VHH binders against o75319. Designs and how they scored, part 27

Target 1, 181 residues: o75319
Amino acid sequence: GNHIPERWKDYLPVGQRMPGTRFIAFKVPLQKSFEKKLAPEECFSPLDLFNKIREQNEELGLIIDLTYTQRYYKPEDLPETVPYLKIFTVGHQVPDDETIFKFKHAVNGFLKENKDNDKLIGVHCTHGLNRTGYLICRYLIDVEGVRPDDAIELFNRCRGHCLERQNYIEDLQNGPIRKNW

## First folded at step 1 (VHH)

Design e1f (framework vhh_etentamig_d1)
Fold by ESMFold2-Fast, scan of step 1:
Structure e1f (fold): chain B 181 residues (1-181), chain A 120 residues (1-120)
Amino acid sequence: as target 1 above (181 residues)
Amino acid sequence: EVQLLESGGGLVQPGGSLRLSCAASGFTFSSYAMSWVRQAPGKGPEWVSGISGSGGSTYYADSVKGRFTISRDNSKNTLYLQMNSLRAEDTAVYYCAKPIYYDTGAFDIRGQGTLVTVSS
């Protein structure tokens, strides 16, 4: 269906770059077929995403799509020069260890391959909030040694919205560190 | 090197069932999440279902939830899609796909696909 996601209009399209990292979070872009259901100021297509990031004087080097659907936009709607990675995640549940490790592997690989530039890793789920915020914070805590409360605060400030799911927050604050292998 | 070979498609009436298989070779199958992607004539690819490397987590597009079941047998390097309660709108070429890393596009589609036609 061409139904826009529930509460999608309640969220800012794109956050700010998270200082000290290569991460930027945003909500899912919607392809042209959704625009008839949106006012001009509500539109957020793949083209709008790249325009908004350019307006911040930033450049995307990778998009990580955490949604479990392809109905909102297609990879071919993105510039050929920007790599796209799909990691299927179900909402409401804390991502499993396999998903967490896959996210970490993708981030580490991007950083290793992009030492000579300052391109960003764009991460989104449907709202760019709960699954997105969880995986970014999990990376900062487990890989970079950031304190859980500091990681969460940094994400909330830069995204412009606070993580909403208590189970995600609880796992970040008090859950085990996910080790590599 | 990497090869994915889909099979099991055919002509079926609405309400019928089919089981698709994908034989994988040339990579460590159990280390990768796998997906089924379909493409109807004149349309772009649509993601259908995904399964984690261990098989412990499964995911489905809203259009197929409750009707399709994805599974895998890592000892046989084979991915499956059990399709029940088939509808005319399920008519498409079905592809077995490995996720693309650091590349444009959602999926690494290597095989020729298997055609599923749902008609009376």
Scores: ipSAE 0.000, ipTM 0.156, lowest interface PAE 15.3, mean pLDDT 85

Design e1g (framework vhh_etentamig_d1)
Fold by ESMFold2-Fast, scan of step 1:
Structure e1g (fold): chain B 181 residues (1-181), chain A 119 residues (1-119)
Amino acid sequence: as target 1 above (181 residues)
Amino acid sequence: EVQLLESGGGLVQPGGSLRLSCAASGFTFSSYAMSWVRQAPGKGPEWVSGISGSGGSTYYADSVKGRFTISRDNSKNTLYLQMNSLRAEDTAVYYCARGEYQLPYFDYRGQGTLVTVSS
C-alpha cells in the first residue's frame, strides 16, 4: 500500500548542490496522499522539494528518479517545465553497466542543452543515498576524472549523510572505470 | 526525545590517549551518519571526524588524520572516538553530533565532554 518507506523520516529531505557540479541529491518526494501519516515538519512533497531548492537560490532543470517503483509520486506532480527521467534501479546491488550508461547519457545530454544556464540535475532514489550517491560518484569518477575518495567525500558532505553500502563504496574505490558515456 | 550523551573526556599528558564515547537514544542510530565536532576555548566549532550509518566509510579533518579513529557499534547505539598522540592543540570540548560533516546541518548535538591536553 501507501506506507512510508522504511527509514525515510530519518534522512534530510534535500542536500546542497555539490560544488563544481550541477548535481543535487534528495530523498524521494511523497505525494499528498502520504501526508496524513506525517507531521507538518516531516512532509516532503514534490512541491516541498521545489520550495527547498528555491530556498537555496537554486533551480531544478532535470529530475532523475532511480526508484524501482512509481507509487511515491507521479511525473504529473512535477512542474511540466522540468524534465523527468525514470531509470529503474534495484536497491542493494551495484547498478549494472546499462544503468550507469543511461545515467551518464542523461547527464551529458542535460549539460549540453543547458550550457547557458546554471540549472541543477536533481537525483533521488528512496533515501537519496546509496543508489543516488553511487551513480553521481560514478559519473564524477568516470567522466570528470575525480578521485574516488574525493567524489565520495563531496557527495557525503553535500547530501548530509554518508554512503552506507560497502559494496557500492568498494566498487567506486577499486572497480573499473566504465567508458560508456 | 533524541539524546546524545558524551563521556570519556579528561586531563591527559601530551602524547597520551583518550577514548570518547557517545550514547545515542530516541532515533534509529544505524540510519544516520554521525560526527565528532570540537570547540577550543575562544574559537568556533570545528568538524573533526565523520562516519556513515553502516560504519563502512570514515572521514577525518587533516589535523587529526593518522591520530584519531572514529568507530561505531550499532548494536549498542554508541559512537566512539579513539584519540592517540594527543597535542595541546587538541584541547577542546568534544561534541557528538547527528548528521553531516559541517555546521549548521547537525540537527542534534550532545552536551559535550572536555578534553584537556596539558603538561
Scores: ipSAE 0.000, ipTM 0.110, lowest interface PAE 18.4, mean pLDDT 86

Design e1h (framework vhh_etentamig_d1)
Fold by ESMFold2-Fast, scan of step 1:
Structure e1h (fold): chain B 181 residues (1-181), chain A 119 residues (1-119)
Amino acid sequence: as target 1 above (181 residues)
Amino acid sequence: EVQLLESGGGLVQPGGSLRLSCAASGFTFSSYAMSWVRQAPGKGPEWVSGISGSGGSTYYADSVKGRFTISRDNSKNTLYLQMNSLRAEDTAVYYCAKSYWDSSGTDYRGQGTLVTVSS
């Protein structure tokens, strides 16, 4: 089935690079089969994603897909030059420590292998907001030592939408730092 | 159009068990992840458990892991929550919620069924 995710149209397709980092956040791209339910200006395919990032004079070096499904697009829909990592996450719950560790490991590995370029780590869930914002902010807080409120403000500003889930915000502000194991 | 009807709540003593059911209609049940959400008196909603559309993946809040089991029967459009080793802290109205795994929120919730754990 090709049903559009609830409220997907309400969100900007792609944010801006978060200054001082290699992160860029976006909502889930939808393969061509979904376009029958979309106006031309609402379309956001994998190709559209790469075009919009290029329009910002940026280049993707990694995509981290946080959705629980593969029905929206397939890794094969992406250029073969861009690595794709799937980390299955569910909506309501704050990501568990194992998920947080997987995300941090992937980011650290990318940064070590890409010291000589300025390619971006693209992160998305369905809306590119709550799970995406949580994991990016968690990385900035735990690994880079950014203050929680500063990480959240930076993400909100660059994504163009504010984190909506209060439990995610509270965990970032008041929860424990998760150290890599 | 979308209807979710919860049942199976009641009064039980600590250490007891209950099985909740949710009858779903008005949508293609097997295409959607489903969740159980509870709200205790004077508190906000707490997500309890989730299950993928196929039933192949299940997830639990830390407060209920090892005690609760979520399941579904797609042929009957019914979601279940088996609750074992019940505690006073499990006292809440339990809601069945239509959710899609790739979404951060619930699309819809039912009327709820009250679970009271007390001697």
Scores: ipSAE 0.005, ipTM 0.150, lowest interface PAE 13.6, mean pLDDT 85

Design e1i (framework vhh_etentamig_d1)
Fold by ESMFold2-Fast, scan of step 1:
Structure e1i (fold): chain B 181 residues (1-181), chain A 118 residues (1-118)
Amino acid sequence: as target 1 above (181 residues)
Amino acid sequence: EVQLLESGGGLVQPGGSLRLSCAASGFTFSSYAMSWVRQAPGKGPEWVSGISGSGGSTYYADSVKGRFTISRDNSKNTLYLQMNSLRAEDTAVYYCAKHGYEILTGYRGQGTLVTVSS
């Protein structure tokens, strides 16, 4: 259906850039057809996303969409100048190695091609929290060598919400390093 | 200011060993996790290994696990990478980094070249 995702209104639309990185996290934007179910101040369309990032004096260079659905918005709703990558992930379970590989490959490719600018990698799932936070932190730990607790703290502070899934937190702190790129 | 100076690279035959060192200054060394990152010719940087500030926790990329050992001497402000069973694909410039994600901001040393060739 055309229903608002559960608890979607409970989360801030967009976090802040994670200092020392190119990452910014946000909740899923909702296309115009959802606006009849939202108060004006609750609306968060693809256009609203870009306006909020611009208000932070930042610019998106890539969007990575981690939702397991196409119902919230279409890639055509985004500016043609911003690449869009879909990685289908299921909620509740820790993303599998193939998903982690795809995410790392996309991030590494973006950074290599954007070394001469400061554009951001925008990452979202439904709430921009658990799957989003896991994959960003996994990248920082596995590729950048960041301590797990430091990666988690940085994400939580910049997103404005703490990672909620204990299995995700435990995997980040105690799980094996994944290098699939 | 943060300064990192790598050394110990060179030419080595497949199956050989090398020990890399990184002399750190300008910060409280024992308070920060450290990493080794490498960059092969024509490729982007690859994280290799990491160590906690105390040295109590170590982390390795799958490609080097069982062959490389990271260690640190906090009394000397020095990070080490012991590389055994070297392969041609280990050929790269090796960099020392204060925090992994800080390599995106340029807090890495000048690097030391490791060439594995017969």
Scores: ipSAE 0.000, ipTM 0.128, lowest interface PAE 14.2, mean pLDDT 84

Design e1j (framework vhh_etentamig_d1)
Fold by ESMFold2-Fast, scan of step 1:
Structure e1j (fold): chain B 181 residues (1-181), chain A 119 residues (1-119)
Amino acid sequence: as target 1 above (181 residues)
Amino acid sequence: EVQLLESGGGLVQPGGSLRLSCAASGFTFSSYAMSWVRQAPGKGPEWVSGISGSGGSTYYADSVKGRFTISRDNSKNTLYLQMNSLRAEDTAVYYCATLDYYGRSFDYRGQGTLVTVSS
């Protein structure tokens, strides 16, 4: 459908770069067909995303789309210079090990291939909060050795909204480290 | 109208090399990130490699890292895949496409070129 996602308007479109990392989080961009249901100041298209990133003096090198749908926008709606990765994730449940592995693999690949630049990995789900924050924090904890509470605090501060799902927070704080295999 | 025409496939022995080409037309090639995707007999599509519109950034599936090199010539609207140290497992039809990293969605897809690796 052409329905605006529930609570989508409640969240800031895009956060700030997470200092010391290559991550930036945002809510799902909505293609032009959704704009009839939005006031001008509520619009957040793929074009608006890139304008807001540029306003922060940042540049996207990869977009990771964690939504379980293709209805919000298509890869062709993005600038051709930015790779797009789709990892289908279901909301409300902690992402499974296969999903966590795919995310880590994509991030590691991007970082190895982009050592000579400072381009960002843009990550989003529907609200750019729970699935997005979980996978970014999981990466920082498991791969970069960041303390769970520090990773969560950094994400919350930079996104401008706190992780809401207690099962996600509990898994990050007390769950096992996930290995690729 | 977008057109992608793959070529360069063939029969090679294990350990051999092959270079694939994709001639693009009908769109501003230099503005599009491009990918190579392969489909082995009886299997689903597998994303192999990607390159940014400028050619400044390249990405590879773990199965091909160190063996394959993706490149492009924007003046000729052509995408390339240099395949070295070929294995039987690389046998597939190779497609030139604009798609997501895992090959789950395709904006444009060519007709493909067959690569067979066997003794």
Scores: ipSAE 0.000, ipTM 0.124, lowest interface PAE 15.7, mean pLDDT 84

Design e1k (framework vhh_etentamig_d1)
Fold by ESMFold2-Fast, scan of step 1:
Structure e1k (fold): chain B 181 residues (1-181), chain A 119 residues (1-119)
Amino acid sequence: as target 1 above (181 residues)
Amino acid sequence: EVQLLESGGGLVQPGGSLRLSCAASGFTFSSYAMSWVRQAPGKGPEWVSGISGSGGSTYYADSVKGRFTISRDNSKNTLYLQMNSLRAEDTAVYYCAKFGEYSSTPDYRGQGTLVTVSS
């Protein structure tokens, strides 16, 4: 469909790199067909994404797409040199262990392959906030040993928006460390 | 002109099994995640199960985990739901859905197929 996702315009397109990590979060890019419903200043295509990251003197080495749809853009809209990974994640629900495991494996694999460069892992859902923030924070807590409140604060500050879903926040703060590294 | 046509519903006894099918047309089926959504009389829609475009990832509501299996045949543009150990509370119209972001907001859904679990 050609309708813009609800509240998509309310969010900053791209956050800042999370210091001490390889993560950068952003909202879903929208392919050219959506631009007829957007003012020029509201456009955020896959090309716009790469331009905005380059403006921060950063480079993407991987995109992890957490949306439960392929209607917003296609992998073919991305540069051939940047790997794309789709992890279908339902909105509103805390991601299950299988999803968490896939995310951690993808991140660990990227970091091992890219230890000699400083390329970033770009992570997005629709708004680049709840599913995105949950999985990034879950990784930092479970794999890097970051305290939950510190992980959440770091993500919120760098994304420019605070995690909104109380069930996600509750799981990060009080849930068990996931067994799958 | 996206079209989704469900079939396979019917009357079954508690503990019984049914296999639902959904024939899809009008879009590149293998490029889209698909879901099953149900709606019981007098209740809102409930997401039941989802499957990635390749079929490599499957997802289930807690109410159906271990009993239902979602699958797809991309060569036939067909989505399936194998329902085992059916319970009275599984009684609903089942819809094949091409989902957007959220489990409660399918982009497209079919006409539905009625499943009644009753003795």
Scores: ipSAE 0.005, ipTM 0.164, lowest interface PAE 13.5, mean pLDDT 85

Design e1l (framework vhh_etentamig_d1)
Fold by ESMFold2-Fast, scan of step 1:
Structure e1l (fold): chain B 181 residues (1-181), chain A 120 residues (1-120)
Amino acid sequence: as target 1 above (181 residues)
Amino acid sequence: EVQLLESGGGLVQPGGSLRLSCAASGFTFSSYAMSWVRQAPGKGPEWVSGISGSGGSTYYADSVKGRFTISRDNSKNTLYLQMNSLRAEDTAVYYCARDYPGYSYGMDVRGQGTLVTVSS
């Protein structure tokens, strides 16, 4: 269906690049069929995503889609030059170790292949907040050795919205380091 | 245009084996890494296994490592998952998925799925 995701309009479309990293977070882009339910200023299509990234003088080298669905946009709506990765994640629950491993593997592979450029890893779920923020912070903590509170603050500041799910925050601050990566 | 058709699912007892197949069409099969993803009743999807376009590299979730084997036949445009020592926890709908070139965990297209039930 053409149903706009609940609370999708409440969030900024795209955050800022997280300094010292290759990450940028955003909410799910919605293909043209959704625009009948949106005011012009509310539209955020795949094209709008790339325009907003360009306006920040940044370039996407990878999109990681954490949504459970393909109904919001199709990979064909993205430029052929930008790889698209789908990692299924269920909302509300802390992502399991296998999901965390998939995310870390994808990020590590991108960074290894893109050492000679400054292209960004774009990460989104439905709102670009809880699952997105969790996995980015988990990567920074487990792989890059960032302190949990620093990772969370950096994500919140750059996304323009704070992580909302207490179980996610608790896991990041006090949970075990996941070494399956 | 792009189609992925899974088959081989069914009912099997714990300790048994099944082989899943996925027939691919509408794209250059050998140019894409492929994955198997499963979804158990009441749970989210779980990535199970991945294979590079050439078949030279394979990857497995910890939950299936040593029991499942992913393979492909590029001459037949077919992906396989050999499942041995099946457990009740392996009960799920299994999906064949096409990954972006060069990325073993990405998925841009998936099939309709095939149900695997492991029960006594």
Scores: ipSAE 0.000, ipTM 0.142, lowest interface PAE 14.2, mean pLDDT 85

Design e1m (framework vhh_etentamig_d1)
Fold by ESMFold2-Fast, scan of step 1:
Structure e1m (fold): chain B 181 residues (1-181), chain A 119 residues (1-119)
Amino acid sequence: as target 1 above (181 residues)
Amino acid sequence: EVQLLESGGGLVQPGGSLRLSCAASGFTFSSYAMSWVRQAPGKGPEWVSGISGSGGSTYYADSVKGRFTISRDNSKNTLYLQMNSLRAEDTAVYYCAKQYDLGSWFDPRGQGTLVTVSS
């Protein structure tokens, strides 16, 4: 059988839009084949993601998938109107500069093409917390000039869970600003 | 059907080197990130290294960084792990894995290849 990711049930499915930004974070959606392992109230399929975003009166314009796998759902399971971008990242390690640059480039490109709407950039890893929070905060710090502690607090509040990995937090607070290559 | 076949393990002295191979079939190899995962006797699986589909990005566990090198040959559907400066604690069965993500369930598709580092 399809095994649920470790600790996946411990996390809120979707956070709230981060005010003043176009970001919303969530945990990885699980395709229908995982539903046999889940109670109805625990299900969080790609369709459930779309419904929960709509319930917040928001609309997704891009999904950035930071997981190192495609086992959880396929891009074809997402609504056709929402572009999907895969950036392979490994957990536990601070993302490298190439990964950070790729994330920033995707966000900047989306914002340039979506000036006339208010659509959101949805970002997820497995739990929608450590890799997701790191890259969103890194963008806010490096590109938008937000203070590190303010970026982290904003992410934690809107996600409903605090960044857990100390090395990620330390890099955000004390690490160098990554300039575009 | 995804098929993975690991090879290249063996008995080696501390400080020695081995090169592991993984022959992949049943999927478009170049489209998927690949990983090496090891399991020591009586212990759980430990992620060792990962490589993007193109080979442009590589990742390593702190325990092997600077000693191991992951690579791939997409024309041959083969993944490699060059292991240098081997230590007793590297003793494990080594598995290659399609799209292994930290925090996901480890599901080995092949039999693995045993690496024993012993004097």
Scores: ipSAE 0.006, ipTM 0.255, lowest interface PAE 10.3, mean pLDDT 87

Design e1n (framework vhh_etentamig_d1)
Fold by ESMFold2-Fast, scan of step 1:
Structure e1n (fold): chain B 181 residues (1-181), chain A 118 residues (1-118)
Amino acid sequence: as target 1 above (181 residues)
Amino acid sequence: EVQLLESGGGLVQPGGSLRLSCAASGFTFSSYAMSWVRQAPGKGPEWVSGISGSGGSTYYADSVKGRFTISRDNSKNTLYLQMNSLRAEDTAVYYCAKTPYYEFGDYRGQGTLVTVSS
């Protein structure tokens, strides 16, 4: 269906690159069929995403889509040169270890293959906030050794919105490190 | 040249209220989302609140949700932050910034000091 996701208009389309990392977070782009329900200034299509990234003098090398649906846009709406990875995640609950592993594996693979460039890993869920922020912070904590509070602060600052789900924040701060797989 | 001038800070008792203002010039104000960012003594910057260019969408940090209200008047190029039910932990220098405030330590305004104490 062509229903705009709840609260989608409340969030900034694209954050800033997280300094010291290859991550950039954004809300889900919406294909042209959704634009009938949006004012021109509210539109955020896949094309708009790439234009906004370019305006920051950045370039996407990978998109990781964390939504549990394919209705918002199709991989075919993206440039052929940008890999697209779908990791189906349900909202509200902390992502399971298998999902965390898939995310870490994709990030590590991208970084290994892109040592000679500065292309970014774009990560989004519906709002580009809770699932997106959790998985990025979980990667920084578990793989890069960043302190949980520092990872959360960095994500919040660069996304322009704070992580909202207390269970996600609690897991990041006090949960076990998922380094062993 | 982008210029942002914050005002309205001061000393207030816990439970009190203050309204901050930010006068903007040098850019098309209505075309940019704006934010309030604060820095408490000895701490890094914390994003507090944001508002879309049209004013139709507002965003808040969990620490201030339900207590602070962000608004803007595009005809006056002015951003506001209404702060109610103030707590000691709200003590900080408050800055306004074009959203996102990505440049660490590069606040376009001079800031306005808010001190909450008895």
Scores: ipSAE 0.000, ipTM 0.133, lowest interface PAE 16.7, mean pLDDT 84

Design e1o (framework vhh_etentamig_d1)
Fold by ESMFold2-Fast, scan of step 1:
Structure e1o (fold): chain B 181 residues (1-181), chain A 119 residues (1-119)
Amino acid sequence: as target 1 above (181 residues)
Amino acid sequence: EVQLLESGGGLVQPGGSLRLSCAASGFTFSSYAMSWVRQAPGKGPEWVSGISGSGGSTYYADSVKGRFTISRDNSKNTLYLQMNSLRAEDTAVYYCAAGYSRDLYFDYRGQGTLVTVSS
């Protein structure tokens, strides 16, 4: 069905660009068919996403969708000029190494191809918080050498919500660095 | 040929103001986020501020929020840092850098300009 994801309304639609990075995090956009179940101020469609990014004077160059479903919006709802990557990620558990490496590969490829511009990598799961925050922080720690607590603080501040899942936080702080990429 | 040339550094009293400039050439300036990075004598480098390629988004280290303003003029390929309410702790060589990263990894870096805050 077209029911709104649990707790989706509890989260801000879009965070701020994470300073020192090309990342911006947001919650899942909902296609037009969901708007009948939302007040006008609650709507966050793919169009609303791009309008909010533009209001920050930013531009998306890539969207990474971490949800395990396609029911919320279609890639066809996005501008043709913005690449879309789907990485199916199950919630609640720490993403596996294959998922982490796919994410790192996509980010590294984008950065290599976009050295001459300032376009952002937009990352979302359902709430734009736990899976999203984990993978962004994992990238910053493993690839950019950022201290775990600094990565988490930066994400929390820019997203406007703190990472909630203790197993994700524990893995970021004390888990091994994944160096396969 | 890529060049980043900082200017505007000097001696200033605590509470004073100073404006730094960075003249960029040899790359598509408007397509790059830009940063200011500083390094105090005997200390490691610290990221200070960043600005998006369009100039619409600006970011600041907690130590300078409310005091410093980053801006750019893409028509002149120039980056600026307006520094107000300067403190002794702001004494450092200030570098212009293309791109930005918490790890201080940048595509290009300038020569630096010295800012000394002293009574």
Scores: ipSAE 0.000, ipTM 0.126, lowest interface PAE 17.3, mean pLDDT 85

Design e1p (framework vhh_etentamig_d1)
Fold by ESMFold2-Fast, scan of step 1:
Structure e1p (fold): chain B 181 residues (1-181), chain A 118 residues (1-118)
Amino acid sequence: as target 1 above (181 residues)
Amino acid sequence: EVQLLESGGGLVQPGGSLRLSCAASGFTFSSYAMSWVRQAPGKGPEWVSGISGSGGSTYYADSVKGRFTISRDNSKNTLYLQMNSLRAEDTAVYYCAKIEHYYGSDVRGQGTLVTVSS
């Protein structure tokens, strides 16, 4: 399908690197087949993503795609030098422990293999906000010992948009620490 | 098309209070997270506070936590910032922003000046 995701145009394409971390969040890039439904200034292709990251003087070392679909773009649309990891997540509900575990393992593995560089972990869902923000904050809280309100504030500030789903926020603030990596 | 109009700024003594308002039009207000950003003389913009589209979640910069309260009335397309226990360092132009970019917004109002001085 070639329909634009609901509210996709409402969100900033790419946030800023989260200081003190290797994370950068963005909304889902859309391949060329979607461009006929977008004004030129609304386009955000995989190529546009890499150009915007470069404009910030940053470099991607990994992309974690949290969408439940492969319709928006294909891994082959990305440079072959950048690893791509798919973790299927359903919107609206808090990611389950298995999903949290997979995310933490991917991040820990990347950091271990990239100690000698400053490359970023790019994370996106459809809007780069709720599922993306939840998993990044969950990692910061559970692995790095960041206070929940500080993790959420850092994500909101750097993404340029505040987490919207109350159930996600509630879980981050009051839910249990997930100790699986 | 999109318009944001701030009001409520003024001169206030240290320890005083002010309430800022932002009237929004040209977009579905309840569908967007909103924020307040300020810029002090000679400094870059500083994110102050954010609120989710529903109003269910609010976030604050450490410099204002416990003193400022962000809120919204989606039926009136209006964003608010209640500022208490004001300090000289809160002196800045305050901008309402439909969140597009953290370090400055391409969709922000003209701003409202808040001066905290004796």
Scores: ipSAE 0.006, ipTM 0.165, lowest interface PAE 14.2, mean pLDDT 85

Design e1q (framework vhh_etentamig_d1)
Fold by ESMFold2-Fast, scan of step 1:
Structure e1q (fold): chain B 181 residues (1-181), chain A 120 residues (1-120)
Amino acid sequence: as target 1 above (181 residues)
Amino acid sequence: EVQLLESGGGLVQPGGSLRLSCAASGFTFSSYAMSWVRQAPGKGPEWVSGISGSGGSTYYADSVKGRFTISRDNSKNTLYLQMNSLRAEDTAVYYCARSLYDYTGPFDHRGQGTLVTVSS
């Protein structure tokens, strides 16, 4: 439906680029059919997303959509020049190894093909927080060798909201490194 | 390091058959769903067929269902498309594509393509 996601209004639309990485996190954009339920200042459409990224002097080169639904916006609502990747990820559970490895492969592929530019990988779930933060931090820990607490702190600061799910935090801090499936 | 190389395209008469091949290298082939995507002259790309990593599940666009068969040989890192009962509207460049999620895409790598021309 046209139901606004629970707590969606509680989160900043777009975080800041995570320094030393190509990542930027945001909450799910909502297509125009949702705007009847939103005040003008609450609107965050796909167009609004790209405008806010531009306001930071950044450019998106890939969007990774981690939501388990297509109801919020369609890939057709995005500029044709920006690739869109859907990884259906269930909330509440730590993402499984298959999901983690799909995310890593997408990021590695983007970085290989975009070494001559500075375009960003935009990552979102519904709130751009728990699933989004988990997968970004998992990548930084497993691939880039970042210390778990440093990865989490960097994400929290740049997103403007702290990871909320204790099981996600515990997996990042104490769980095994996922190398490849 | 990931490479996909298509072959097997050519000129064929309506009602004829062709078998396309795609040689994959630089990754664990059996771990990825693969697809065939075509682009006809003057048109946008059209997804044609997809296959799961194990080969246990196959999917087809309505335009080719019953005429085309997708298969793979994981021991040879090769994807195939058997095309039967070819029609003029099947004329296109055919691309082999690796999928990051499932057969619907999105696709992170594709080959250079192989041209199929169906003409009398």
Scores: ipSAE 0.000, ipTM 0.098, lowest interface PAE 18.2, mean pLDDT 87

